# VH-VL binders against q8ixk2r445to577, part 60

Target 1, 133 residues: q8ixk2r445to577
Amino acid sequence: FFGMLQNKGLTDYCFDYNPPDENQIVGHQVILYLCHGMGQNQFFEYTSQKEIRYNTHQPEGCIAVEAGMDTLIMHLCEETAPENQKFILQEDGSLFHEQSKKCVQAARKESSDSFVPLLRDCTNSDHQKWFFK

## First folded at step 15 (VH-VL)

Design u47
Fold by OpenDDE, fold request of step 16:
Structure u47 (fold): chain C 133 residues (1-133), chain A 119 residues (1-119), chain B 107 residues (1-107)
Amino acid sequence: as target 1 above (133 residues)
Amino acid sequence: QVQLVQSGAEVKKPGASVKVSCKASGYTFTGYAMHWVRQAPGQGLEWMGYINPYSGKTKYNEKFKGKATMTSDTSASTAYMELSSLRSDDTAVYYCAREKYTEYYFDYWGQGTTVTVSS
Amino acid sequence: DIVMTQSPSTLSASVGDRVTITCRASQDISNYLAWYQQKPGKAPKLLISAASTLQSGVPSRFSGSGSGTEFTLTISSLQPDDFATYFCQQYHSYPYTFGQGTKLEIK
């Protein structure tokens, strides 16, 4: 699967990664933003290694969850996907992080009307449902 | 360079409608939300809503629901806002403003369109 | 809705003066605040974003500070080009709202 990773519950919002420096793409948080269909910062690929890969930039980035955190951070992809970069995109649209055993949920940032994907206990909420478009 | 060029001033009678255009250039039109902000004479700024040109989805200020209709034409890189059932208190300068990508504030503004409603 | 209250509404100052404009939010908006400058017959111009981030091309005499509910725009040494109306805007929550404006005029 590849393309925009869009949230079902939070209509018109997609995974977005916009690093301040295009030559240094790792270490920043993945956010949610209005879907725009341009690819680029909203183009992701779900790989056979269960990575969510940001491959419009070189070197390629892979979404990771750092220890003790509930945010999605961009790391470099590795030849063998590390455990903290493995996600299961379920048939029901849930995005499950294997290591933390939590699901990715569209959530408000700082109680604002801006949004980020955060790890939360898995529910059947549409805010935890994702699809590629 | 990024430019937002709005249509010219309008003079309308009460009850009429007016459609203001905002032509964008210098960037990918569908990549940025376009907001509309009005400013009554001698008054402050009021956020009216925005449109996502990619999806066509809109978010309106409740105050302007039923008054303003936001649309866009991607082929023309143009955003539109139609005001219906015009009243004298709709007299204002209307601005389109581009949202800074992923930042939510407005980095570029149109020059404004004056809409005057009078008998 | 989040109410943004600017003070003062009008400010008379002289060239060279240090000028301070305050914006208060009715609730915590973190740093989701922008400052705009508007001159007569012109569209607002973005000066500061994220409460304190000076935009490119904006003179360094402009600065923004604050977080939460209290914000300040400061002009360290007023220049003739600075006489205008200034607006704060929160973009924390919909609907976005602006302060009523501060008209900075020549004393």
Scores: ipSAE 0.929, ipTM 0.963, lowest interface PAE 0.5, mean pLDDT 96
Fold by OpenDDE, look of step 15:
Structure u47 (fold): chain C 133 residues (1-133), chain A 119 residues (1-119), chain B 107 residues (1-107)
Amino acid sequence: as target 1 above (133 residues)
Amino acid sequence: QVQLVQSGAEVKKPGASVKVSCKASGYTFTGYAMHWVRQAPGQGLEWMGYINPYSGKTKYNEKFKGKATMTSDTSASTAYMELSSLRSDDTAVYYCAREKYTEYYFDYWGQGTTVTVSS
Amino acid sequence: DIVMTQSPSTLSASVGDRVTITCRASQDISNYLAWYQQKPGKAPKLLISAASTLQSGVPSRFSGSGSGTEFTLTISSLQPDDFATYFCQQYHSYPYTFGQGTKLEIK
């Protein structure tokens, strides 16, 4: 699967990665933003290694969850996907992080109308449902 | 290089409708939300709503629901705002404004369109 | 809706003066606050975002500070080009709202 990763519950919002330096793509947080279809910052690939890969830049980035965190951070992809980069996109649209055993949820940042994907206990909420478009 | 050019001034009678255009250039039109802000004479700024030109989805200030209709034409890189059932208190300068990518504030503005409603 | 209250509504000052404009939010908006400058017959111009981030091309005499509910725009040494109306805007929550404006005029 590849393309924009859009949230079902939070209408018209997609995974978005916009690093301040296009030549240094790792270490920043993945956010949610209005879907725009331009590719690049909203183009992701779900691979056979269970990675969510940011492959519009070289070297390629892979979404990771750092120890003790609930945010999604961009790391470099590795030949063998590390445990903290493995996600399961399930048939029902839930995005499950294997290591933390939590699901990715569209959440408000600081109770604002700015949004980020965060790890939360898995529920049947549409805010935890995702699909590629 | 980014430019937002709005249509010219309008003079309308009460009850009429008016459609203001905002032509964008210098960037990918569908990549940025377009907001509308009005300013009554001698008054402050008032946010009306926005459109996502990619999806066509809109969000309105409740105050302007039923009053303003926002649309866009991607082929023309143009955003439109139609005001219906015009009243004298709709007299204002209307601005289109581009949302800064992922930041939500407005980095570029149109020059404004004056809409005057008088009998 | 979040109410943004600017003070003062009008401010008279002289070239070279240090000028401070205050904006208060009716609730915590973190740093989701922008400042705009508007001259007569022109569209607003973005000066500062995220409460304190000076935009490219904006003179360094402009600065912003604050978080939560209290914010300030400061002009360290007023220049002739600075006489205008200034607006704060919260973009924390919809609907976005502006302060009523501060008209900075020459004394």
Scores: ipSAE 0.884, ipTM 0.951, lowest interface PAE 0.5, mean pLDDT 96
Fold by ESMFold2, fold request of step 16:
Structure u47 (fold): chain C 133 residues (1-133), chain A 119 residues (1-119), chain B 107 residues (1-107)
Amino acid sequence: as target 1 above (133 residues)
Amino acid sequence: QVQLVQSGAEVKKPGASVKVSCKASGYTFTGYAMHWVRQAPGQGLEWMGYINPYSGKTKYNEKFKGKATMTSDTSASTAYMELSSLRSDDTAVYYCAREKYTEYYFDYWGQGTTVTVSS
Amino acid sequence: DIVMTQSPSTLSASVGDRVTITCRASQDISNYLAWYQQKPGKAPKLLISAASTLQSGVPSRFSGSGSGTEFTLTISSLQPDDFATYFCQQYHSYPYTFGQGTKLEIK
């Protein structure tokens, strides 16, 4: 799949990656932001290796979750996807992180009305349901 | 050069409606939410809501639901805010303001449109 | 709604003075706080975002600090161009709300 990765429960919001320096793609957190068609910051690809790829620049970025953490951050993609970069986009729309056994959820940042994707225990909440559009 | 240019001042009678325009230039119009803020005479600033011009979706301050309707025309790079059933306490300066991408605060403002409602 | 309260409402000062304007939020807003300057007949102008981040083109004599519920805007060595009304604004939760304003006047 490819395009804008949207949340069922948090409507009109998309995965977004806006690193402070467009030439240093790695190490920053993925956010959720109002869907738009500007540039490639909301353009992601779900690959056969179960990666969520950010293809704006070479070398390509892949979303990862570091051990013991719940935030989605950008790493470099590797020839064989590391375990911390593997997500299963299930038929029901859940986005399951294999290594942690947790699901990606749209969550408030600092109790605000700004949002980020975070790992949480898997539930059937619409805030854990994702689709490409 | 980012610029927001609003339509001219309006004088209306109670019960009428008014549609204020905000023409954007110097940036990709659909990439940024457009907010509306009012300033009544002798009062501070009040946030009214926004439109996402990419999706057409809106969010309103509850205070202005039923009063304000926000729309946009992407082919004209223009946002609109319509006030209905005007009353004298709708007299104010109305600003459009652009949301900074991913940051939510307002980095550019229109010059303001004065709407005067008088019997 | 998050209430933003500014102090003082009016501040009289002379060119060269250091001035401080305080903004208090009715609940924790982290650093989701902006400061705007407004001159008569003009739209507000963004000075500071994220409580302390100075915007491009804004003189370095402006600074902001604070987090949570208490925030300050400081102007070192006040200049003639700085006499205006200043507003704080929270963008933590909808509806976004502004402080009532602080008018900075010539003494």
Scores: ipSAE 0.792, ipTM 0.920, lowest interface PAE 1.0, mean pLDDT 93
Fold by OpenDDE, fold request of step 16:
Structure u47 (fold): chain C 133 residues (1-133), chain A 119 residues (1-119), chain B 107 residues (1-107)
Amino acid sequence: as target 1 above (133 residues)
Amino acid sequence: QVQLVQSGAEVKKPGASVKVSCKASGYTFTGYAMHWVRQAPGQGLEWMGYINPYSGKTKYNEKFKGKATMTSDTSASTAYMELSSLRSDDTAVYYCAREKYTEYYFDYWGQGTTVTVSS
Amino acid sequence: DIVMTQSPSTLSASVGDRVTITCRASQDISNYLAWYQQKPGKAPKLLISAASTLQSGVPSRFSGSGSGTEFTLTISSLQPDDFATYFCQQYHSYPYTFGQGTKLEIK
């Protein structure tokens, strides 16, 4: 699967990665933003290694969850996907992080009307359901 | 360079409708949300809502629901805002404004369109 | 809705003066605050975003500070080109709202 990773509950919002320096893509937080269909910052790929890759730049980035955190951070991809970069996109649309046993949920940032994906206890909420478009 | 060029001034009677256009150039039109802001004579600025040209989805200020309708034509790189059932207090300058990508504030503005409603 | 209150509404100053405009939010908006400059018959121009980030091409005499509910726009040394109306805007929550404006005029 590849393309925009869009949230079901938070209509018209997609995974977005917009690093301040295009030549240094790792270390920043993945956010949610209005879907725009241009690819680039909203183009992701779900791989056979269960990675969510940001492959519009070289070297390629992979979404990771750092220890003790609930945010999604961009790391470099590795030949063998580390445990903290493994996700399962379920048939029901839930995005499950294997290591933390949590689901990715669209959530408000700082009580604002801006949004980020965060790890939360798995529920049947549409805010935890995602699809590629 | 990024440019937003709006349609010309309009003079309408009460009860009429008006459709203002905002033609975008210098960037990928469908890639950025387009907002609308009005300014009554000698007054401040009021946010009316936005449209995502890619999806066509809109978000309105409750104050302008039923008054303003936002649309877009991707083939023409143009955003539209229609005002219905015009009243004298709809007299204002209407601006289109591009949202800064992932930042939510407005980085580019149209030159504004004056809409005058008078009997 | 979040109410943005600017002060003063009108400010008279001279070239070379240091001027400060204040914007207060009715609730915590973190740093989701922008400042715009508007001249008569023209559209607003973005000066500062994220409360303190100066936009490209804007003179360094402009600066912004603050977070939460109190924000300030400062012009360190007023120039003739700076006489205009200034607006703050919160983009923390919908509906986005603006301050009522501060008209900076020649003393």
Scores: ipSAE 0.926, ipTM 0.961, lowest interface PAE 0.5, mean pLDDT 96
Fold by OpenDDE, fold request of step 16:
Structure u47 (fold): chain C 133 residues (1-133), chain A 119 residues (1-119), chain B 107 residues (1-107)
Amino acid sequence: as target 1 above (133 residues)
Amino acid sequence: QVQLVQSGAEVKKPGASVKVSCKASGYTFTGYAMHWVRQAPGQGLEWMGYINPYSGKTKYNEKFKGKATMTSDTSASTAYMELSSLRSDDTAVYYCAREKYTEYYFDYWGQGTTVTVSS
Amino acid sequence: DIVMTQSPSTLSASVGDRVTITCRASQDISNYLAWYQQKPGKAPKLLISAASTLQSGVPSRFSGSGSGTEFTLTISSLQPDDFATYFCQQYHSYPYTFGQGTKLEIK
């Protein structure tokens, strides 16, 4: 699966990664933003290693969850995907993080009308449903 | 360079409708939300809503629901805002404004379109 | 809706003066605050975003500070080109709202 990773409940919002320095792509938080269909900062791939890979110039970035955190942070992809970078995109649209046993949910940032994907206890909420488009 | 060029001034009678255009250039039109902001004579700025040109999805200020309709034509890189059932208090300068990518404030503005409603 | 209150509404100053404009939000908006400059018959121009980030091409005499509910725009030494109306805007929550404006005029 590849393309824009769009939320079902939060209509018209997609995974987005826009690092301040294009030459330093790791260490920043993945956000949600209006889907735009240009690829670029909204182009992701779900790989056979269960990575959510950010498609950019080499080296490629992979979404990771750092210890004790509920945010999605961009790390470098590795030859063998580390445990904190493994996700399961299930048939029902839920995006499950294997290590934390939590689901990725569209959530408000700082109680604003800006949004980010956060790890939360798994529910049947459409805000935890995702699809590639 | 990024440019937003709006249609010319309009003079309308009460009850009429008007459609203002905003032509974008210098960037990928579908990649950025387009907002609309009005300014009544001698008054401040008032946010009306936005459209995502990619999806056509809109978000309106509740105050302008039923008054303003936002659309876009990707082939023309143009955003439109139609005002219906015009009243005298709809008299204002209407601006289109591009949202800064992922940052939500407005980095580029059209030159504004004056809409005058009078009997 | 979040109400943005600017003070003062009008400000008379001279070239070379240091001036400060204040914007108060009715609720905590973190740093989701922008400042715009508007001259008669022209569209607003973005000066500062995220409360304190100076935009490219904007003179360094402009600065912004604050977080939460209190924000300030400062011009360290007024130049002739700075006489205009200034607006703050919150983009924390919809609907986005602006301050009523501060008209900076020549004394």
Scores: ipSAE 0.928, ipTM 0.962, lowest interface PAE 0.5, mean pLDDT 96

